# VHH binders against Translation initiation factor eIF2B subunit alpha (eif-2Balpha): the designs that were tried, part 2

Target 1, 305 residues: Translation initiation factor eIF2B subunit alpha (eif-2Balpha), of Caenorhabditis elegans (p34604)
Amino acid sequence: MVQESIISSFRGKLENDPSKSTSLATVETLLEVLDRSRATTVAEFQNELNQVVAALEKTDYSSTSIRSAADLFTRFTSLAPAALLDQEDFSQVLDLYRQRARSFIKNVRGSRAKISKCARLFFTHHMNILTHSYSKVVLETILDAHKSGYHLHVWVTESQPDASGKLVFEELKKNGVPTTLVLDSCVGYVMERIQAVLVGAEGVMETGGIINKIGTVNVCIIAKSRHVPVYVCAETIKFVREFPLNQADIPQEFKYRTSVIERNNLELEHPDVDYTAPEFLTLIITDVGAMKPEAVGEELIKMYI

## First folded at step 4 (VHH)

Design S20 (from A13 with F34M D59Y; framework vhh_7aqx_2)
Fold by ESMFold2-Fast, scan of step 4:
Structure S20 (fold): chain B 305 residues (1-305), chain A 126 residues (1-126)
Amino acid sequence: as target 1 above (305 residues)
Amino acid sequence: QVQLQESGGGLVQAGGSLRLSCTTSGRTFSSYAMSWFRQAPGEEREFVGAISWSGGSTYYADSVKGRFTISRDNAKNTFYLQMNSLKTEDTAVYYCAADTRYYSGEFLDSTEYDYWGQGTQVTVSS
């Protein structure tokens, strides 16, 4: 398979479907590679996957999201009994890998619906919720609760500098959800009116902390100070084996979206994301259920061992 | 390997209270999230409440919030459903279920649970 064709297919998945995550596009692209594979050995197959992942990481999409999704995909799909691996006809092993890959992708595609159902267990029938930035899973969760008869008033930060919160505000307004747009600097001002904070994540770290849109750490610190619970909605495919201790430890691929950014400019500090430590989070709500932040490390060990 | 056994069901008048117990055996109890489901005659199983493996988080169906309380005692390998202010519509067979994952599973979907007790009947008369 030609790398240029693979990269074009991957970019097309993300450009043609704005609802699709980088992680989902990655695993769909890997399934495409697996469906076309004519490998005759485990080594040949692993080499093909490694080359594809390396090619995808050269794109301007998050290399950490690509690598994490690829690692989970490879682990889930390539766990075959030793007896099958020793067979002369490797096509039987490839067929098993294809079957497992399709099951994995089906689970990934269903993850937002599962998160939405789980999240409603933590909502009251009348509730003021604060959200920050644009998260597809958070938006679906709020809209599903609204359709299920919950009376939510959603307070949305502008989420500058990209104003992603204004997109959430318009979408909620369009769907008849009572919503109020607030300045990022007003989070402390409005928090006393809030019963819960609901945010997404770009990545869930082994620490149980999250990497998310810049401003998330401020929201979560203020929420903790006011004894307001913080619920994170995140697919398990966003779980990564990273252990940041502070903001400086955030992997560079999360801090900056493009390689054009001048990193040695000492006059500016305008990151795209920040790290929120686990002590500021109440629950991580996932496609496999809700868990406390301290349980994330153990879940990651299970996924990779 | 994990076995669940319910106890504490029975007949009670509306407005009364009952405490259900679920005792587990087999693997380490503290590693499991525990849930209660109920099934009324002719109806599907519905979620009642859950407690996380760490014991720090509890979850309830809207119909029972404020009336039912779930708790666990890891030393006794037992978890409980305290039912107060019982209503006739609470009449059902109550089942305990264990999520065998390291973390809490999908709480609302009964098909996600591998281990179930045999059930205990709760009848609330007017």
Scores: ipSAE 0.000, ipTM 0.135, lowest interface PAE 17.4, mean pLDDT 79

Design S28 (from A13 with S52T; framework vhh_7aqx_2)
Fold by ESMFold2-Fast, scan of step 4:
Structure S28 (fold): chain B 305 residues (1-305), chain A 126 residues (1-126)
Amino acid sequence: as target 1 above (305 residues)
Amino acid sequence: QVQLQESGGGLVQAGGSLRLSCTTSGRTFSSYAFSWFRQAPGEEREFVGAITWSGGSTDYADSVKGRFTISRDNAKNTFYLQMNSLKTEDTAVYYCAADTRYYSGEFLDSTEYDYWGQGTQVTVSS
């Protein structure tokens, strides 16, 4: 049974923490459903989960991110009926699921630390890094490298129009990291000084490409033309089964904040995100290690199977 | 899908050297990290050495450090284990393994690799 309190909890998670991904909020919400479940059979519990997922997909948040995260959650917790045909006491089955779900959530929450450690393998002790927009995993990765003795000079784009890059600039400056704020239009001007580009992702596509803050594709095209490697930092829970071939193929939920997708002002082209094809990316650094963009499809198969 | 095939095993005298090769087919070679494992009769598979798909990082078991070297040739879709100063305790079936992942600071556990060769016997006589 769908519960409005569950949907309210889901919205609250995202409203109270803008840095939290829709995927993480989804799996945390599914754990709450599991914790509150009074189901007596596998079928009853699965129907409850399916109804909650369907209700979450009807919200203004990305239905693709919600579905993908839910699929990973159920596969990791082994909620398939066939695996449970011989189970006698369903309360013991629910307790096992809760244990597995908590382990899954713990691993998801530990993702940024694992990404940070992996990213340092690709840094030199003295280097210029360019980053674009606000990415908490990128910020934590840079700060962890700085604390570990790396001497990084971080070039941060303003990431207009929301100026999200200024938040990164302020945090780096506060922590004593040498940093320079750069106009978005100056990326080509400064790229010859850069040894690596480090960006986050809202989603990692089956193509090996990424959907990220508007301007990312421009940064990555310029980096490739200057032979500067592009490292993407992304939790595996952000991997989605989507296959965009161009900007028009971006799911509507990713092009705009979902609260504004009904806006139909044809005089303006102001998307919130863009798609960067895998040819413009060097590595995708994840909580299960680094991989080439071409390996993303295989990794998605392993996660979903 | 990727298939792995070892070659270069055989009988060698203690103090000698031997080079194992692992040739891959199927998926793009450059997207994989590679490892060598070995298994002596009655023992579990143990890690020997590993190399990332970039060739930029390598790791070795303490028992082989300084004696064994792992390398890769992306143009030939082959990676190698050069074994020098061989000891009788190096006698084992050697397996190559591949995965698209590796963890920061540590390579995958033997139970986590999805792609394995069939193994090649290395016997070191006294």
Scores: ipSAE 0.000, ipTM 0.215, lowest interface PAE 15.4, mean pLDDT 79

Design S29 (from A13 with G56D; framework vhh_7aqx_2)
Fold by ESMFold2-Fast, scan of step 4:
Structure S29 (fold): chain B 305 residues (1-305), chain A 126 residues (1-126)
Amino acid sequence: as target 1 above (305 residues)
Amino acid sequence: QVQLQESGGGLVQAGGSLRLSCTTSGRTFSSYAFSWFRQAPGEEREFVGAISWSGDSTDYADSVKGRFTISRDNAKNTFYLQMNSLKTEDTAVYYCAADTRYYSGEFLDSTEYDYWGQGTQVTVSS
């Protein structure tokens, strides 16, 4: 296996399909590693995966999303009957891992449809929704609700500095969804018109809080102050074994892209993500149903042990 | 932790009404979403309806939509299934279920629920 080939494949997945999440691209790439593996022991296989994950984390894509997806993939695929582990022929274990990996990926690919359906249980037929940043699952949820006859007016923040909100705004306009683009600084100004905030997450923490695009914590604090519910849409593959108590507890490598750190901009406080504590969130809507933030830790254990 | 006990089952004439109750034990009632399932002889357990933690959201199987209503009373630690316009096809053992997650039966198999009642028989005669 050539690592450059694997990294190239990973980048290609994201460049060729703008709708694909970093998490899904990560697990698809790990399946490719598994399909090419000639490992003869569990330790050899795990070393192969660890080296690939470390290489992927050095890309400019979200290290939080990559690590989270890799950890869940590894846990799920490494479940094997003890009888097979005692065999001299490790190829049967690899075949089982490949079957489990394919089932896992199939479930991940179906996650957004389940989230969209679940989110509609909390929508009214006419409502103003505020969203922040570019979230593929949020965009699909809004578009699916619109196609199902809901009359939504979507207020979209610009989400500077990458202006990812403008992409959401243009997609909504293209699909005939009434939409208004607002400055990030105008969230407090418009919140009185909003019935619900809908955001994605790069990671859902054991605390029930989320790591998401910079500005998310500001949106959620303002929403709470105005008694506006905040619905987080996130696939279970984005659940992460981290317990931040504040913004400083987020590892620097999660906050900043590798390219920013390498440019030696350490005196500038320009993080790509922030942490929103569970007290500012109303519901986490997932492919296994909606849950209160307080239930996240229990659900993470239940699904993956 | 929660324990569930159904009541209100029995024999009823087609076109009639019946109200099932599910009483829970403990102080964590408001932390749970609740569902009703039913199982007819020789068939698999099927979803009937669900209610969210505060009652702000409800969901129903297509076969009962418009006839059945699920509700909850957090002060009494009890939730209900009001069954109207009963049909012979509604004959089944009805189970109440609790989970910290709110979802319809379409999302997960019934075996994924954390807590179940013992079931109560509903028989609808023609």
Scores: ipSAE 0.431, ipTM 0.762, lowest interface PAE 2.5, mean pLDDT 83

Design S30 (from A13 with S57Y; framework vhh_7aqx_2)
Fold by ESMFold2-Fast, scan of step 4:
Structure S30 (fold): chain B 305 residues (1-305), chain A 126 residues (1-126)
Amino acid sequence: as target 1 above (305 residues)
Amino acid sequence: QVQLQESGGGLVQAGGSLRLSCTTSGRTFSSYAFSWFRQAPGEEREFVGAISWSGGYTDYADSVKGRFTISRDNAKNTFYLQMNSLKTEDTAVYYCAADTRYYSGEFLDSTEYDYWGQGTQVTVSS
């Protein structure tokens, strides 16, 4: 059912547009499936989407971001009045789904600009910010603040083993933002200089906690111990219905790349992400406003209707 | 679970001052961020100002920045809009709004808020 052409299209979206998120690529790919669908029932259509999502989750792109985006896309696009669902001509239902999907994607594309604007409400004009890993929304937020006249000095962790922090460091340097590259082991050493920690998320959990690049929990624990606020920048499309109480509760497919899971090489404790509990977070800044971690559960319920 | 009631509206001359109050009933006042909106006759509802959960962050529409101040008193379950240097253009029905989220009014319209007051009339004469 799932065609290699869909997976190739998905990979192409991410390879051809470095600014595009995995979440956006996921929903654009699902719209592509919807546009070519010849399903005659809700069940047939749902099965087509489920097969595509399962195939996307087998890529080494973030399973958390893929699942969150797919779940929200499906809920927003496939909801219809009972009277319409009971009609014999399913082509009208598919046309409605396509219209809803396009509106949903348009809103997703505007998310980073809204987050960037909202985040500035929490900045001072002179500020030392520490960030960890490569987050496109965090990078855009910092660059937009800099262009708006804020004097930010950005302390960037290397974010080993993929060294994603070096990409952030070079991009900030290229745009004239004062920046310092920091070893992951030096976060505690530099935290006394920091006014705020700014991080992204691959997923925002129902608990108000986040799943993000390995090392994030260490940064946030150190920040809390030094009374430094932690601001999370995340699109609402990254909100996911999971309720972890600890690191072990995180689904294995969220913690490890699919390639590691499929090779059954779990003797090494080298996860790609970790879970940061809500008590270590100050604010979750989203495209629908900023919220306390404790409010995330209620907002997730509203998003899933 | 939150009910909002405005008070303090009335007639005032240009250059004068008014203080609007919004009293909340219900649980967990400190869990809500609050905003003021206004609606002039024949116009759409527009953002005026917002205050975060603790009062640590505030935001204002450009048209009122420097003239209006939003504040909150968690002990009294009340938040306020202090309006100074009033202009005839400030004539409107003023609404208080509450949400668990802190919004920037220029990116989210008034329809996004969960809880609203009934409104209080402010008339500024020349």
Scores: ipSAE 0.299, ipTM 0.698, lowest interface PAE 3.9, mean pLDDT 84

Design S31 (from A13 with T58I; framework vhh_7aqx_2)
Fold by ESMFold2-Fast, scan of step 4:
Structure S31 (fold): chain B 305 residues (1-305), chain A 126 residues (1-126)
Amino acid sequence: as target 1 above (305 residues)
Amino acid sequence: QVQLQESGGGLVQAGGSLRLSCTTSGRTFSSYAFSWFRQAPGEEREFVGAISWSGGSIDYADSVKGRFTISRDNAKNTFYLQMNSLKTEDTAVYYCAADTRYYSGEFLDSTEYDYWGQGTQVTVSS
């Protein structure tokens, strides 16, 4: 039905534009739903959005990114003055939601540029940076710094089993950035050469910790043991109201692909992501500035209230 | 919670120097990044500069870069704006601001900051 068309559109956004994040594709898809909506009440509109989000979460794309983006989109777009909500014609409420949604998406599209500028405030003109996995915001941050005259040597982990780090390595090499590809098991071996670790996040938790590609917690523990700062680059659209205290507290849908969860394979402990506690992170660099991990909870509450 | 109070404003001749202070009270001083803003008559507040939690990163607006210096004294719960080579265009009410976030004025406007001082007038005569 209608859901098939929406899922197809969502998949097309990500397949046709490799630079686009799952979070951005999610909110663009929700705007399409909002533009087509003929809802006459808040409840009817919310039900439409909830059905679409549930359908998107059944895809093999990150459920963490889909859920957090959808929550922030709904929060931002659904705030309306009491006077307007008391009006007979709900179409004026939908028009306000559409205007807010477009402003929200415009801000999301500008997020990486703002993060890149903010990150440079913490760079020295010559430095060795270690990165893990494929993060579009991290890659853009490094390339923008290189273009701006910074002399960075980037050490990239292979990020097995999907070898996403090799993709980063090839892109940096193509753009003339000095880069070295290292085995995931070599992070401890190379850390003494590193001045900063730069990683992305699939989700920033209320604890100030992050959910990111498997291996991130190992990198961050080693960095802390060597007194190397860890800078997380993440758009505010990736902030999530979750409070994990350990790896077991991460919902199964965030750790594993949907197909693996459905098969209940308990013989293999092969999660796609891990949780890094705030004590292993130095800064969370966002499109609204840099913050200490301990400040994330307060900022996240402000975003949802 | 933190409260901010500016001091050190006044009248100064073009080419002169002036040091503004912002004293803080309330919660831990080291938990905050600090910024200076200014507002000329009939204009909106503009960013002057910012200093990170440790002082390890400092950012300045292009209009003041090389003339103004920001510093912080954690022992005195005070941060400063040293203004040198003052111009008539520097005439404004100067505000100190505090936030748990560190950012330049290009990311957020003045309404986004958590805490503000009352302002201190700086008048630069020709």
Scores: ipSAE 0.313, ipTM 0.708, lowest interface PAE 3.9, mean pLDDT 83

Design S33 (from A13 with D99E; framework vhh_7aqx_2)
Fold by ESMFold2-Fast, scan of step 4:
Order: structure tokens, then sequence, then C-alpha cells
Structure S33 (fold): chain B 305 residues (1-305), chain A 126 residues (1-126)
């Protein structure tokens, strides 16, 4: 296997298309490996994929995104009954894997459009929406609703410390969407004007909770106290089989910046993400439909097992 | 590779019934979600009905709800469209379609399906 060629292909996908996620680039790269595979056994095939994934994880791109996407790819492209494996040449099994991989990638590419369409079912034609941080799927959802004739006023938090909310604010403004930029500390102040909160997720947990940009849990707690619904927009490729009970249980791979406690220095607590429990969320809107947070893990586990 | 073959089409009078069958090749039948689409002369292909890979979920176009039923028989590698109370407006070429079982939750978009049959004509006379 020419690892250097595969890594170059992976880097090229991300460098040539700024809108492409690391997860999508990963599964596209794994499809290229699968298309070139001459494996004659399941073990040989799995070893080939594992070597490629390990090489991709050593790049400068998110190891969390690479690992999660690779796990989903291998799980859902390689589902075949043992009886079928015994009765067919392995070349036929590889052909089935290739069919499944192509379908999987097509659906991953179409995920944001499906989410956007589904989210509009929960919008009113005139509404104030609050959003937090930069999420490509949330931005696309808002822009598509605006283009479809919805009159949305979008209230955007600054999302400090990286000010990612200012990027959303500028993009909405450029596209003619009425928008107001607010301080993160002003969420409670403005919530009485809001009809819905729309946020993305870095990861969706088995609990139905989410890991997202720091400040998300504060937004969602305030929304619940004011009886404002919270809609999470997330591609199924971001679903993770983790069961956090509290903020400390956030999986290590999501901690882009380690907490002060973890570094044995209590003077600064400056995490990049937080965990929002399912009781603070109204709906998880996915590329396979909308579902209640309490049901999302169970429904997707049924699909994945 | 999966191949789809429709059967059961034909001429029937309004108010009558027809059962369409779609038979697949190979042993991967239980891994696919299946759908029926139809195309009338001069029209685009429209969704008729769908059944999930598990058989636990079905969906139908509003125009056929209560009249058509989709089902699958994994032992026979075949899925069916039972059409009752047929109307002249049901006249079309009916196509069966299959998609890999993962992400088969969006049934209404014909572009989501990987494999198609060649079609079978259904004509409903008044």
Amino acid sequence: as target 1 above (305 residues)
Amino acid sequence: QVQLQESGGGLVQAGGSLRLSCTTSGRTFSSYAFSWFRQAPGEEREFVGAISWSGGSTDYADSVKGRFTISRDNAKNTFYLQMNSLKTEDTAVYYCAAETRYYSGEFLDSTEYDYWGQGTQVTVSS
C-alpha cells in the first residue's frame, strides 16, 4: 500500500474544498482504498483499512473526526451475514462493500441538505432564532430557509474566545438575513425575544445529549427555563457511542484544549466544548429525520447494531 | 451487484386490484430498503411507497394511502406492491428500486436509490 499517496489524496480533498469536512474527506479516502483493494479475506481487508486510518490519524487534521468517520464507514460498509461470506467469493463481498460505501458517501454528502429541509418543518414563517458558535449545517439551514421565503431574524452569540459567532453574523449579513450580534453574557437578556434556539454539535451522545462549543449548555439551560425549544442540527456521522454523566466525562478526543484540572493547575478553566444533557434539548434533527433526544441513541443503535 | 425484476403488471378495470412483485438476485436482500415509483406518460417519476430494510417502517404517497400496501418476503428475495381500488389516474409504468440499508430513511427522492428495475406497465381502464 502506498501510504504517502493516500495521505496526499486526503490532504488534497481538504485543501481543494474548504467546505468539505474532515469526516467526509476520511470516508472518501477510505472508498479509494476499498476501490483499489485486492483483499481475499475479511482479516486482510480490515488490516488494510486499519493501516490507512492509523496513517490519517497522524496528520494535522482532527483525529476525533477521522476515527469516528472511519468507524462508521467500516461498520456500515462491511455488514454481511456470515453465511453470505461463506457462500460467496470474497470478490463479491468486496463488491457489496463498494456498493454500500458509495451509498454511504452519497448520503453523507447530502446530509446538510436533508437536515435543512427537515428543520424547516419546525420553523414558522416569521421567527426570532438564537444560534451559538459556527456550524456549517446550521448556517446552511438558516440560509436555505431564508431563500425559501422564511422571515428569520437571527440572534448570534459572539461565541468567545474564538469569536466564531462573528463569522456566522458576517455570513448571514452578506446574504441579507436580518441578524443581531450579542455578547455571550447577554443570552439570558435576549431569550425572552427568541422563539427557537438552533445549534449544531461536534458530537451526539448515546444519552441524546450533545458536545458542542463552550457556552452551548448555558444557552440551552436558559432556553429551557424560558420554555424556548432547542433544535440541534447534526449529521449522523457525528453520532458517538459515549455515555457522559457530567462535564468531566467528555471524551478526551473532544477536548481540543485540556482543562486546568487535567494539567494540575487550578488557576484557569478554559475548555473549548461543553456537554448539554438531553433534558435541555427539544429535538435532534438529522439526515434520517427528527427525533426526541431521549430516543436518538436508541433509534440509531437499532440501525447500527 | 443486485438486479431487480418487476412482474404482475397488466390491464385492469377501475376498482380492481393488482399485485406487483419485484424479485432481486443474490443473497443480500435483507440488507436493502425497497421502494416503488411510477411514471405516467409525459410526467416525472413519482414516489409510491417504501419499506425499510428491517420491514418495521413503511411510507406511502398521499394519493395511494389506504389503497396500496408494500410488503417484503426475505425468504423469496421478493417485495410486493398490493394495489387495491385502482383508479384511471394510477395508470403508469411502475419501477421497483433498492438502496443499501444504511441511510434509507429518505424514501421520497428517487436519486437516493442505487438500483432500479426496467419497469412494468399498469393500465387502469374505466
Scores: ipSAE 0.000, ipTM 0.117, lowest interface PAE 17.8, mean pLDDT 78

Design S34 (from A13 with T100Y; framework vhh_7aqx_2)
Fold by ESMFold2-Fast, scan of step 4:
Structure S34 (fold): chain B 305 residues (1-305), chain A 126 residues (1-126)
Amino acid sequence: as target 1 above (305 residues)
Amino acid sequence: QVQLQESGGGLVQAGGSLRLSCTTSGRTFSSYAFSWFRQAPGEEREFVGAISWSGGSTDYADSVKGRFTISRDNAKNTFYLQMNSLKTEDTAVYYCAADYRYYSGEFLDSTEYDYWGQGTQVTVSS
């Protein structure tokens, strides 16, 4: 089945490249759908995309990230002049959609490099930075600054229980970046040495808050208490129209891994992510520049109009 | 929304100094990042410098680094461009711009900015 083949391609993208985001894999997969499409009407094409997106959402990957990326991809690619839609030959519309999709994906692929350059505007040449968990964009940002002559000392939390921070620690050491691994419980102990916190995000909410690896809210609360700025590095494709007010409002797709829910152990509260409200964040650094958390809503309006 | 008004332009000899001011309307001044752009006759608008919401970060075009300084005064709803060691090549109409985003000129071209001043002429004579 065509759909099964496309879903297999999607999983392959993420399994063969652990550094690739779910959002990027989603839009690349939707381009494959578009390239294979023989739709003769806008409605037929939209139905094809909707079926694929629904199937991708049933995978173990973040359904909110998939849905958001798909919405942006569809909105950007499906803007066609009325004159072209009035034509008998819909293949010209599909060709325009393909051109727009390729431009969109090119911009998404360049996002991390733009974020890295933007983030350096907020660094000093000698700086202690604290990071939590494994974030591909944060890692690239730190390595890019190091290569550009910045003298950064990076303090990395272990990020238990998956110890994702140890992966960051090892990668930084291999690239010659001075780094110190700290227990998650030591964030308050070391924060007085820190000039900035750098974290990624799985999703940037309309509130200006973020959903990220469990422990992020603890780091950000401590940073605010000690007047240490928190810089979030996130591609705009991770911006979602969700409005959580507290931890209970986190969409179910982010809150638990399927395996924990399936075990039906009500004695455990082991979420993989938490929500950090905008008041604990200083800046959201993106591929279109840095913005205060309060401005995220305006950016979402511009992206979806 | 924000409205911008430049002042401080004029004629100056090479090697001299000028300070441009941009005054904004509104109580949300601290929510905006600010930039200066310039446009010489027959050329497109080019980035000069930018300042973040707090003033803790600044960025400059390579042609003005070390000579120009951007600053802001949130209490006065005003931001400034101090221009030192002026060269004849600095002759242009200078525009102030505001955005909720802080970015270098590399990320956005001038057509993507929503809020602009009317411009102020700076002429540097030899």
Scores: ipSAE 0.351, ipTM 0.721, lowest interface PAE 3.5, mean pLDDT 83

Design S36 (from A13 with S31Y; framework vhh_7aqx_2)
Fold by ESMFold2-Fast, scan of step 4:
Structure S36 (fold): chain B 305 residues (1-305), chain A 126 residues (1-126)
Amino acid sequence: as target 1 above (305 residues)
Amino acid sequence: QVQLQESGGGLVQAGGSLRLSCTTSGRTFSYYAFSWFRQAPGEEREFVGAISWSGGSTDYADSVKGRFTISRDNAKNTFYLQMNSLKTEDTAVYYCAADTRYYSGEFLDSTEYDYWGQGTQVTVSS
């Protein structure tokens, strides 16, 4: 496929719809590649997908989201039994891939709505919630609960250094949700007023832990210390087969622009993400339901079987 | 395009066994996860059991666990529900369903499946 046209289509999806996730735009773009493919072998098709993914990763959008979405799309759509591969006409395999890809995308498009509905089962009608950084699924979950008659007061960290929490704060205010902006250093100060922490994730690890915006591990440690539950809202498309044991184990793709130590500068440590181990999380709320962190490994096995 | 057809239903006495079959058309059988559902008169359609596209994972409703076994035969484009130690409360119309998702499990309810068979009656007498 013509890579320039594909990159233009991908960028257009995100520019024309600011609410669309990078993950969704990625799988929609890969479906377009699949719909136009004239590959005659699995190897040829896989090579087409790999070239497109590599091109998308060179854009200014999250390479983590692009790769995770592409990996799940590929696992779901491109595995074929040997009997089908022996056919002279590979079009039957491509037609199956297209059918599976459309089902996958339908599920991805419905993910946030399913997460919002599930999350409300863990809310009380009057509740103080703390959130950290900008997460579209968390924001949608809070706004949907507010529209459903829940009386939430949302405490939002500034999420420095990019101040992404200020965007969440302003969006909540525009929608009439009572909200308070707090310094990242004030999480311990305000936690005694909080009934639950809601955070998103850039990735959900096989360990049941998460990789998310820097400061998330601090929030979750403080929440656990004060016996405040931590609910992670994440689409299953963000599940990855990695098992970090500590901060140093965060996969290299998640650390892009994250640590100056990886640039061989020991005088500054300014990462963009951190790893929160499963013991600091109460539930992972997904488009397939809520699960304990311990259950994530089994769910990943099912997705890749 | 997938068409599903159940067979093997009928009348059986309590404590007996029945084997239900669901035969599919097409050459993409290996790519579907399959499930069995049942519906008794006046009740809603309920999940019975499921098998993943690879055959490596199975799931069962608590009411049938240990008594029913789901299996698949990719060479015959057929999957089965072996029903042992049948009880009168197992009386229902049994439906087979196919799922094109990358996995299926307890979080999928009957409204989320796109392909269904016509149903086969199972009656268990005391």
Scores: ipSAE 0.000, ipTM 0.148, lowest interface PAE 17.8, mean pLDDT 78

